# Ledger of designs, part 13: miniprotein binders against q9bqp7

Target 1, 240 residues: q9bqp7
Amino acid sequence: VPQNWFPIFNPERSDKPNASDPSVPLKIPLQRNVIPSVTRVLQQTMTKQQVFLLERWKQRMILELGEDGFKEYTSNVFLQGKRFHEALESILSPQETLKERDENLLKSGYIESVQHILKDVSGVRALESAVQHETLNYIGLLDCVAEYQGKLCVIDWKTSEKPKPFIQSTFDNPLQVVAYMGAMNHDTNYSFQVQCGLIVVAYKDGSPAHPHFMDAELCSQYWTKWLLRLEEYTEKKKNQ

## First folded at step 3 (miniprotein)

Design F7b
Fold by ESMFold2-Fast, scan of step 3:
Structure F7b (fold): chain B 240 residues (1-240), chain A 91 residues (1-91)
Amino acid sequence: as target 1 above (240 residues)
Amino acid sequence: SAEEKFAEIIEELAKVIEEYLKTGDPELLKKILYLFKLALEIAKILGNEWLILLAKFALEIFKDAVETGDPELMRKVLELLEEAVRLAQEL
């Protein structure tokens, strides 16, 4: 058990819409700070196993593509992911003008991959929005908060190239989702409660995306693991 | 040899995982966990830190794959097991 356990859910909040809730999705900007981000905590607390696998993968890719080829490959993967997130934000935004901005962003295999998931998404409450856990002192930038099949979820959009999915991003995805959830539930910029998560893995070839729904119990299990990673990060920082 | 036994256990593990993916039989989960434990003990006997770390990592991803139902995570488990066999052969 974590030494500094804190609950993921806030008993003073509701998951139901209130009249006082904003009519448009929230988009709180992420500001640079000395407070660690979720991604930094996870990156700095990778297990020796994760570090070994990542280094092994890197060595193999460099042998196959060369140093410059590897840099180009990783840059392209990053760019495709960024474009996918921009397209989803545009699609889910209530403003029609945004959806007309860049047709090239909307015409990707990744967007085709998620069409069946998007049909079940409604009631968008936050897009590309910053969260801060005021008690546990970490920050993050979540992709989306919306109802999926009637349940309010923190939704995380992931891209995967078949046959070469990015190994590092798959293992910690549930931890990332619950870290954002716990932060939002205790962030004064938000008034609602999120108890569920959704990881959506989209595919470059347009094959149907895989939705990984996380109910409240599963979120609580991963929350405990996230608290352990945060504790490890804090301990390592004290010893520097 | 311990290297041959390690490869045999990993190959059996991969086979049982593939059977579990086809049938969904929860009894196979017990066998998979047992085979992971055997592989870890053999890796310790071999004294190769990379095999030990790789086996532990594969087990953690396997647990997440079962919990989430993510076929891509399960594919990564099988990929890691293939890598473990390759590394054992290089000893």
Scores: ipSAE 0.000, ipTM 0.163, lowest interface PAE 14.4, mean pLDDT 78

Design F8a
Fold by ESMFold2-Fast, scan of step 3:
Structure F8a (fold): chain B 240 residues (1-240), chain A 91 residues (1-91)
Amino acid sequence: as target 1 above (240 residues)
Amino acid sequence: SAEEKFAEIIEELAKVIEEYLKTGDPELLKKILELFKEALEIAKELGNERLIELALQALFIFWKAVETGDPELMIKVLYLLLEAVRLAQEL
């Protein structure tokens, strides 16, 4: 049990839309400050096993591609992920005019991969939006908040080349989702409650994306694990 | 030396396990089991009871990982193998 437990859900909030909710999805910019991000907390509290596997993977890739090849590979993976998120934000946002360059982004294999998931997504409430947990003192930038099959979810879009990299990319994804969820539920910039999560893994070859839905019970279980990681981060910071 | 041979076998074992996690190829299971057998023989030659215990625990958890499909258990196997190498180098 975490020493500084705090609830993930806010009993004063509802998941139902109200008249004061904006018609356009929220996009609050992330402000740089000394408060740690979700990704920093997770990176600084990796288990010995996670660190070991990451180092082994890195060494194997460098051995196969060389140092410059490894840098180019990781840069390309990052750029493809960034473009995928930009395309999704464009698709899910209200638009006035469709641009030629935006149309070309929509033709990627990753976008083809998520088409069947997007059909079940509606009621978008936030896109590429900053969240802050004022009591627990952490920040994050979430991808999307929308209804998936009638349930309001924090949705996290992931890219993967087939076969899926099973070892490391999935470890902390549920923790990221619930950390964003808990922050949003207690962030004064938002008025609604999110109780579900969705991790969508899209594939470069266009094969159907895999959705991993997280109900309220599962989110609560991962929230406890996130609180332990946050506690570990805080303790490490005190000892530096 | 037996210590160097142990490290080489464990490194090969870890590589095959990682390949199995990527591909799901059941033919790799036979090689993994053969490498575990070789590692246990060397651990026995080194004569350290804790080293033998770590190798056996890794094998047991490996079987649990295969049966359940839980990748976290396979990571635990790799961690136990690393501990076994460290212990062997101090003998």
Scores: ipSAE 0.000, ipTM 0.190, lowest interface PAE 14.3, mean pLDDT 78

Design F8b
Fold by ESMFold2-Fast, scan of step 3:
Structure F8b (fold): chain B 240 residues (1-240), chain A 91 residues (1-91)
Amino acid sequence: as target 1 above (240 residues)
Amino acid sequence: SAEEKFAEIIEELAKVIEEYLKTGDPELLKKILELFKEALEIAKELGNERLIYLAIQALLIFEKAVETGDPELMRKVLWLLFEAVLLAQEL
């Protein structure tokens, strides 16, 4: 059990729209400082097994592609992910897209993959927006907050290249989502409450994306695990 | 879910394999084999041919690693298990 438990949901907030809610999605810029990001906490608290498996994956990829080939591969994966997120932000924003560049982004296999999911997405409240948990002292940059099939969700967009996936903190995707959720629910820049999460895995070949929906109960379960990771991070910092 | 059970069993399997690589304790080999059998049963329940194939390949390489005492083969088992976890997450 975490020693410094804090609730994920804010009893003072509602998931229903109110008159003070902006008509356009929020986009709060991320201000980097000494406060750790969600991704940094998760990266620095990986289990010894996860670290070993990640290192084995890197060694195997380097053997297959060479050091320069591995760097090119990972750079290309990051670029594709960045373009995918930019295209999704453009599609979900009420602002008009730039024709030529946006058309090229919209033609990607990843966008084709996620098209069926996007049909169920509406009521966008935030896009590429910073969150900060003032009490627990962590920050993050969430992808999207919108209604998915009528439920307000923190939505995290992922890209996958089968059979050679880029190895990020894949085991930690649910923790990432609930960390953003808890921060947003207690961040003074936001007035609403989110209780559900959605992880969408899009595929390069255009195969239908997989949505992984997380209801309030599941989010609460992963929130406890996130609090343990945050506690571990804080303890490791004291020992540095 | 079956996907959650699979991930938990693979995580435990990888942990026991890492302990075996450090200690050489033959009692851990029995536990590893039992966890492989559970993982394969769940993989078959999930019905994904690639996942079943990876689980079987990992088991065969594990048996050869035990027979030869080659730690590189045992590390190859960990790699195959990692691929299986990634594939299971995509399901």
Scores: ipSAE 0.000, ipTM 0.135, lowest interface PAE 17.0, mean pLDDT 78

Design G1a
Fold by ESMFold2-Fast, scan of step 3:
Structure G1a (fold): chain B 240 residues (1-240), chain A 97 residues (1-97)
Amino acid sequence: as target 1 above (240 residues)
Amino acid sequence: SPDEIVKLIEFLAEWVRELLKEGKYDYAIRIAELAVELAKELGDPELIAKVELLLAEAYIAAGDPRAREIIEKAKKIAEELGSPELIELVEKVRKKL
């Protein structure tokens, strides 16, 4: 249990639409400042095992591809991920002109991979939008907030070359999702309550994406772990 | 903690088995090698032997001759420890050669 407990859900909010809610998805820009981002907190508090695995993966790839080949590979993976997120934002946006301009992006294997998931997504409330937890002092940029199979979710889109059929295979992704959720639930720029998460792992070869749904109870469990990571980050900052 | 390392090894072992079922032998070998390094960090001879036998299974699937050396080493450890589980696992993996 963390020393400084704070609830993930806001009892004053509802997951149902309000009359004051905007008709278009929210897209609050992320402002760069000294407040730590979710990704920075997670990167600075990786376990020794996570660091070891990442370093070993890098060394194995360098042995296989060479240093220049590894750089090209990682640049291509980054570019593919960026294009995938841009295509999803376009597809989920209510503006038809964006869909027309991005026709070529719709042909990627990653987009084919998520088609069966997208059929169950509706009621988009936010896309590529900044969240800030005023009390806990952290920020983030979430991918999407929408209804998945009728439940309002923070949705995180991931690309992978390797199968990830179990949520345990996605490592810190559940922590990232609940961190965004807790921030949004207490951010004055938003008026609704999110209690569920969804991690969608898309595959380059078009194989069906794996959805990892997180109900309210599971989100609460990961929230406690996120609070511990945030506490660890704060302690490490005092030693810099 | 040691418990967290054991959980990570179990996760990697399951991933190796999934990769082997998918015919991704080179990936399975790389992940199995990572699991072996973690087991060596803990220093438990029985756990090291179990994880090395998983690496041997990946080598067998890939047609890599390095499997035999690992199996023979694990057999000696199993006999020294007198572990029925490990002795059985050695024989199971050897039959796949």
Scores: ipSAE 0.000, ipTM 0.119, lowest interface PAE 16.2, mean pLDDT 80

Design G1b
Fold by ESMFold2-Fast, scan of step 3:
Structure G1b (fold): chain B 240 residues (1-240), chain A 97 residues (1-97)
Amino acid sequence: as target 1 above (240 residues)
Amino acid sequence: SPDEIVKYIEELAELVRILLKEGKYDWAIEIAEFAVELAKELGDPELIAKVELLLAEAYIAAGDPRAREIIEKAKKIAEELGSPELIELVEKVRKKL
């Protein structure tokens, strides 16, 4: 159990769906400062198991693709992920300017993969937006907050290639989602409460994306694990 | 696809067995617990039971008493599903106690 436990949900905020508030922005830019990001905390507190898994995965990939092939593969995964997120922001944005982006960015196997999910997504309240937990002192940039099948969710979009998955994306996805959720629920720039998460894994070949829904109970369980990672990060920083 | 996640779980199972052979029981338990979480996300009862039995093997190697509880849970799933392969796997792991 974490020593500095803090609740994921804000008791001062309603858990009932509310209409979009025009005073709440869809996108807040990430400000650079000394406060650690969710991704930095997770990267600097990888468990021995995660480090071992990443090294074994890297070893296998290099053996099969060669060192240059491995670098090309990881670069391509990163670029495709970036393009996928940009396309989703464009598709989900209410602004016409963003919707007029290059058509080629909207035509990919990954976008075809998520069509089933997008049909169930509505009531977008945040896109590529910065969140800050003012009490626990961490920041993040979340992908999307919207209603999925009638429930307000922090939605995290992931890409996966067949048959060799990018292993890094599988370990900490639930922790990222709940970290963003807890930050948003306690960030004064937002007025609503989010209690559910959704991790959507999209496939390069256009195969139907796999949605991993996280209800409030599951989010609370992963929140405890996130707090332990944040605690570990804080302790490691003090020892430097 | 679900099949690719199944393949990933199979790779994690192989890694758990390597860690057990190397005497790295704490790491083996963590990897097996992660595999159980992935299997639960897929919602396949047979796969969940299979990876839970792998976690039980890690508990047995570490001398962790939680192994018996996990084996009993997997046994009930095996009986409900009527899977000969899974029933055989339950008995194989139980004999290691």
Scores: ipSAE 0.000, ipTM 0.194, lowest interface PAE 12.3, mean pLDDT 79

Design G1c
Fold by ESMFold2-Fast, scan of step 3:
Structure G1c (fold): chain B 240 residues (1-240), chain A 97 residues (1-97)
Amino acid sequence: as target 1 above (240 residues)
Amino acid sequence: SPDLIVKWIELLAEMVRDLLKEGKYDEAIRIAEYAVELAKFLGDPELIAKVELLLAEAYIAAGDPRAREIIEKAKKIAEELGSPELIELVEKVRKKL
């Protein structure tokens, strides 16, 4: 166990809907702060192994695509991901119709890919919303909190292009999800508890997205690993 | 596979094979161990067994006695699944002991 262990779940909260819960999903803006983000903590605490893998992957991609081709590839992946998240936020927001947004956001193969997952998603509580863990001192911006197959989940949407691997640490994706979960469970801006996670990988060609469900036990296991990464980040303070 | 996790594991497997050719056995083992963790997260028993056999090959190259333990774990999975491809792969790796 980490030295600064803190519980992921808040026993004073329930995952069931309350009368006090807002009818509109929460969207708390992320404010610039000296407090580190989840993504910064993970990036600053990559193992030597992960750093080596990332650099080797970059070298291979540059050899295959050229330097400009590599930059174009990574920029396109980023832009497609951003548009996918914007489309999902529009679809899941009860105050917004598909026709109130740019219809081009809704025509991607990625949106087709997630249709079967979206059929199982309901009770949306938060979209593109900031979380802060005041005790552990970190912040994040989560994609979505909603019920998936009746279970309240922190949902993280990912895009993938079939022919070429994109080096995103899938091992760190569960850490990201539980970090958001723990922050939300202890953030005064939220009144409910989340115990489950869901990572959804959507495909550009519209083939069915893959859901990776994380139950409460699995979330607890990854939470311990997240606490270790946060502890490493704290030890790597700028004063050292 | 279109799954990002599977594509990531495929890339890691290529890196392990390259490291083995370069004689960088310790690095190959660490990368293979990471690939095994990703395969376990995905939860596909056949994929887990295939990646563990790659780890076993890295152990064999390094002269690490842990190779036998990993091969036996993969053999059990191959027997449970009855996959001809996996059974053949277990046998090929075992012969390298």
Scores: ipSAE 0.000, ipTM 0.257, lowest interface PAE 11.5, mean pLDDT 79

Design G1d
Fold by ESMFold2-Fast, scan of step 3:
Structure G1d (fold): chain B 240 residues (1-240), chain A 97 residues (1-97)
Amino acid sequence: as target 1 above (240 residues)
Amino acid sequence: SPDEIVKEIEWLAEFVRLLLKEGKYDRAILIAEDAVELAKELGDPELIAKVELLLAEAYIAAGDPRAREIIEKAKKIAEELGSPELIELVEKVRKKL
């Protein structure tokens, strides 16, 4: 609906570095719990097909591993993902103390997987940083904002088990990236503009990570889809 | 493809039976409902009735009164199709009420 349309990009902001830009990456803490997170909006507005496929995958895994085995498997996947994000924050941070203490995190197969991507990453402006869209009333915690091959991107780091990746889990990743982008572009805690996205899928066995670059046009297309999901979430909450 | 949908329905049916055996009735109902929706997309009346009877078994196990309505509808379909296997299945499920 035109009345509820909001732009992803802020015309009053530049993507070029300013002398006033911080030399260290921003890390704004997440302060609010009343307004919905990007993750919650996406989780609550999954299509019937997405819900079905996720449940089918879960039940098949339970058949193979048992309930306790499945719980252990999912806990391990979650912990590996968390450690991968911690390692990347350490690698991309200019702080020496952090890099020294995390030596064991830096040796995982996931970190080996992303080495060729990291060579093209520079000019880090934000790491593990909270974003809020003041007008649309949603929050998020983005992984990274940095230049990838010379273009300023919201970068989202994902882990995947290579033999049987659950492809449907990547479907909402572009929406997550543009939701963070739109929030950051309209968040007063930030002064720069991001127009591109990058989803990096890293593999446990150290196989080369897959980068999925999103240019400004693609980001605008996914932004429209994100706005529809946000509207669906708002309507669903009013009707419960 | 239709063949892929049939295989998915067969897998879901097997999983529903496992959940029923393990006393996980609420979960069995959810999976059986998904199987019914897939069968409806394929449009085979006999397969739809068979999967709906499996959903009825899950309702019976959970003490859900919705089972009776499904059994009655499946009986009409079984009689209309003249399927001996389906007629026998309706009677088996009804006896569990």
Scores: ipSAE 0.000, ipTM 0.100, lowest interface PAE 16.3, mean pLDDT 79

Design G2a
Fold by ESMFold2-Fast, scan of step 3:
Structure G2a (fold): chain B 240 residues (1-240), chain A 97 residues (1-97)
Amino acid sequence: as target 1 above (240 residues)
Amino acid sequence: SPDEIVKEIEKLAEEVRKLLKEGKYDEAIEIALKAVFLAWELGDPELIAKVELLLAEAYIAAGDPRARYIIEIAKLIAEELGSPELIELVEKVRKKL
């Protein structure tokens, strides 16, 4: 799929705030239906190399932790990520009572890790919000849309436990971010334009989080790769 | 950044080689495991195979039977990549068993 037929950016939209923008961040619920999610498309179109590496990583972890230990590890990583996202949504919400709800969530090493990033985040427009690309027929649930250092970004929050890092997020994170960006830019539930992405990797021990900023050109490059993955998914589905 | 992760892995690999020369096998294994998991986080299969083989050497030095499983993981990665250099490195490490 040529990028010029399905552009990532919508020329009819601006990244500037307007008077019709809601005073609270948008949180559109994700409705399950036959339309594929970004994560499903990426999962179903992994390369043979990606599948092979994930399988070897699983074997490596089982060798280190045992089968029960591996199951406990993966469950714990999922729970930590969920709590981290809940804490960030609470912190970035304008409602003060949400920040006071769970002190343990707010005191985690992951939250300490992102403090220096959060100082540069403002103008939150969406939190845990559903996006749908009306023409390309895919859906997603994005973490956050906000200004980072003055640039409106789709922000994706990731956790890493070092020395047993979460490997799966390493392969397709930029594709996930641009897929959400393209969907939002063409979703009638949103009125603004996002041209930048940000992947933030937070650390359990409170070490400073790593921000991976994606400018408009980089987002356009990854958008082309996302369109190829989406085309591959659609073609495989027609042949099954 | 990916470049910073690569530099950290290279630093850890050098530390492992130093610890192995000093006969500090348990410490070498600890540092090698950190390098291994950083390489898996980066997702560079060539680098993964190389640091896994370095971990295998640390296990061999310590008399740890887990070395056999690590060598097989690295072998499968090397074969999937079709890298003659990595396949040769796998066999070089295997001969130390």
Scores: ipSAE 0.124, ipTM 0.655, lowest interface PAE 4.6, mean pLDDT 83

Design G2b
Fold by ESMFold2-Fast, scan of step 3:
Structure G2b (fold): chain B 240 residues (1-240), chain A 97 residues (1-97)
Amino acid sequence: as target 1 above (240 residues)
Amino acid sequence: SPDEIVKEIEKLAEEVRKLLKEGKYLEAIYIAWKAVILAKELGDPELIAKVELLLAEAYIAAGDPEARFIIELAKEIAEELGSPELIELVEKVRKKL
């Protein structure tokens, strides 16, 4: 990457553990301000093909379910995703967490789907934690930072009703992961370096989740795409 | 002026071709994207399509399937303009997929 670019990895940070004591996972609260979120940038810079596919999907669903049925369906998908994330945070949190867990949160097909991935997850460093890239001026709320098969990853948990066996089928999810990674690597609230990403797609019927591991080189490639989306977002605002 | 912007876009396009020859695909993508932004600011549809196809070539060199979407955007412009030159260029770039 040339000197005038913003690198995803921070050259001032070590990429291997510094033998610090086991600590409680970080959970920095997200403060709303005028700085755009990762999800806002991605939503505002969808390609024409992504917009077309989304509109086709909406029309098909409305045709089958009616407008009220479509709203109920999308609301239920959102709620199930939220509950899945809450269950994962509970499972991965230290035992200081209160035993207030809803048994329904831990019994979903999505949790069954992800069991084989969870057994390879350890060394949790952050959960539901805010990140900010001060130089590039964007913010985000990442799901999890933990070791997956011995490698420190930004982990993004996704739910899906349709199989996603290839990373390309997860659309902007790789961009979301590297955006969080780059922000965290340059956020003074964090001291470690993350070089890998993991997208985990869990299934409602309990079918085994698909893990999409992103090594440092793949993360660097998607980081370049994220920078392009961020510039497109900035230029759209400037030209309005 | 518009003429100065065109010259800057041409300079960026030449830099992209040089970077592609050097195997610097990520840098090529970024410079090609700057050319796209300038072309959109200028508002010349033919130039926009041409630099979008150059961006697609950079994505292809990087092994990135996103190239397919960029090619389709350029194709829409080429078909709307009815430009045989641009339609042919779209097909040449698509064959590199």
Scores: ipSAE 0.000, ipTM 0.155, lowest interface PAE 16.3, mean pLDDT 79

Design G2c
Fold by ESMFold2-Fast, scan of step 3:
Structure G2c (fold): chain B 240 residues (1-240), chain A 97 residues (1-97)
Amino acid sequence: as target 1 above (240 residues)
Amino acid sequence: SPDEIVKEIEKLAEEVRKLLKEGKYDEAIRIAFKAVRLALELGDPELIAKVELLLAEAYIAAGDPLARIIIEWAKKIAEYLGSPELIELVEKVRKKL
């Protein structure tokens, strides 16, 4: 609700490139501290319905795969996601070797899945980079900031074994994207303005990834919802 | 389209009931699990409880005591929602154990 107190976009910043802007993508390391991360805020403010569904999904999977099978499944999902992000950082980094990029492309159906999206990505400004909202006191690690089809976007890469053709199927991912956007727009380590988001859902079988583009209006709508989640988190922390 | 996914769940539920009548219990259980997965992805608690109870009925028909665990899953949703019709459905299925 306080859109006019804490706007997502910074009126003092421009999205136009400046000659003094860094020529290499920024990669500011995430420092561990007491300031909550975007993922922590979202995890601690899940609805009772979301918590309940996650718990039941877990119990169902354990029943189907066994306890050891479930642990193996979740470990494999985690490792594949990690490798996917590492491969994308390598592909989008101008300083990586051609040999390493070629090997990464051959290793995963997820990388095959995103090829058509990567053709439309250029002007990379940040990769695996930390952001902090100085006034709202939260921190995050974003995947990528780059131009997608000519528009500067916070880009979030997701893996899925099953199709996610609707943005609603990506759950809290839009909130995560706008939280990073708002933080970056008010973080003194960055000089540019981001007004758009992109959630890319890649598939293990190599089928074409689904891009979910978020224009400035949609980002502003999700920003309002993110502010409510952040307020809920702050209130829960005071009560502990 | 949530409506298309609901229709798919309904088709799977009909297939489960047909398989149960044919005595194909293992296939019925597999198809019922697929319906549960789809309902979980939609995130509709009422629909999840209903398809979990269908899965429980498949386990009961197979003589498998694991039906008890599945009934407890549906019971937790019914209690969360405070739905009289779901609470009644849980008890109806539990009496078949």
Scores: ipSAE 0.000, ipTM 0.276, lowest interface PAE 12.6, mean pLDDT 81

Design G2d
Fold by ESMFold2-Fast, scan of step 3:
Structure G2d (fold): chain B 240 residues (1-240), chain A 97 residues (1-97)
Amino acid sequence: as target 1 above (240 residues)
Amino acid sequence: SPDEIVKEIEKLAEEVRKLLKEGKYDEAILIAYKAVLLADELGDPELIAKVELLLAEAYIAAGDPDAREIIEFAKMIAEILGSPELIELVEKVRKKL
């Protein structure tokens, strides 16, 4: 139970597009500043148990791959993730908007993995776009806001290798989504309301991606947990 | 490749040191934070701790109280890794507070 509760949804906003909304997806640039990012808040408020579990996973991988193999593996995973996000932004934007397309980006196993999800995605409203919660004072960079099966979602694209999945805190993934959602719902750069989330895990071998849909109730539950993490972050700063 | 990402982090670290010498503390913090994000993406806990400590040094130079929180986070990683070298580095940075 957070001491300074704030609502995730904005009662003054609708999930339906306004006639004045731009026809091209929004891409608000991330500005350099010292306001904490969603990632920073989550990173600084990890429990010792969460850090320990992540370290245990890393040690297990090092035993399997060797030290150099592990570093190469993690580097490749993150570079492939960046390429995957670039390809998705290209696919979901009008071709004339993204002139620097790389044909190789569009032919990866990750893109094949996500094809069946993309068929259900439409009405893209934001891509690689900065969000700021003006009242709670945090920032983030979200991947995508679009309709998934007719419901407006904050969509977060994840990559995973089936044989050797990179363990990121699965608990933190829903927290990132709702943090972006709450920020966007209260950011004056945006006019619409998002009430649902979608985490899409795409696979390197092209196997079908797994969609993890978060309805409004689930988003509200994770929002409370995000507020607790933000409160913990703020309290640590205040104690200094 | 891991070598290319490590080289980028090293380049950012050099930029941070240069900015600190020039008294550009806010910019040094932002560039150090970029190095932190890049180290997080690589996923090497030892490197993460080292770049977090570089960020802490930038915060110390700026007189920013957030330095203490950053040092405690790096200390937690150093303790979990059981790295004497990192534990020494944490204490060295902490003494600059």
Scores: ipSAE 0.000, ipTM 0.124, lowest interface PAE 13.9, mean pLDDT 79

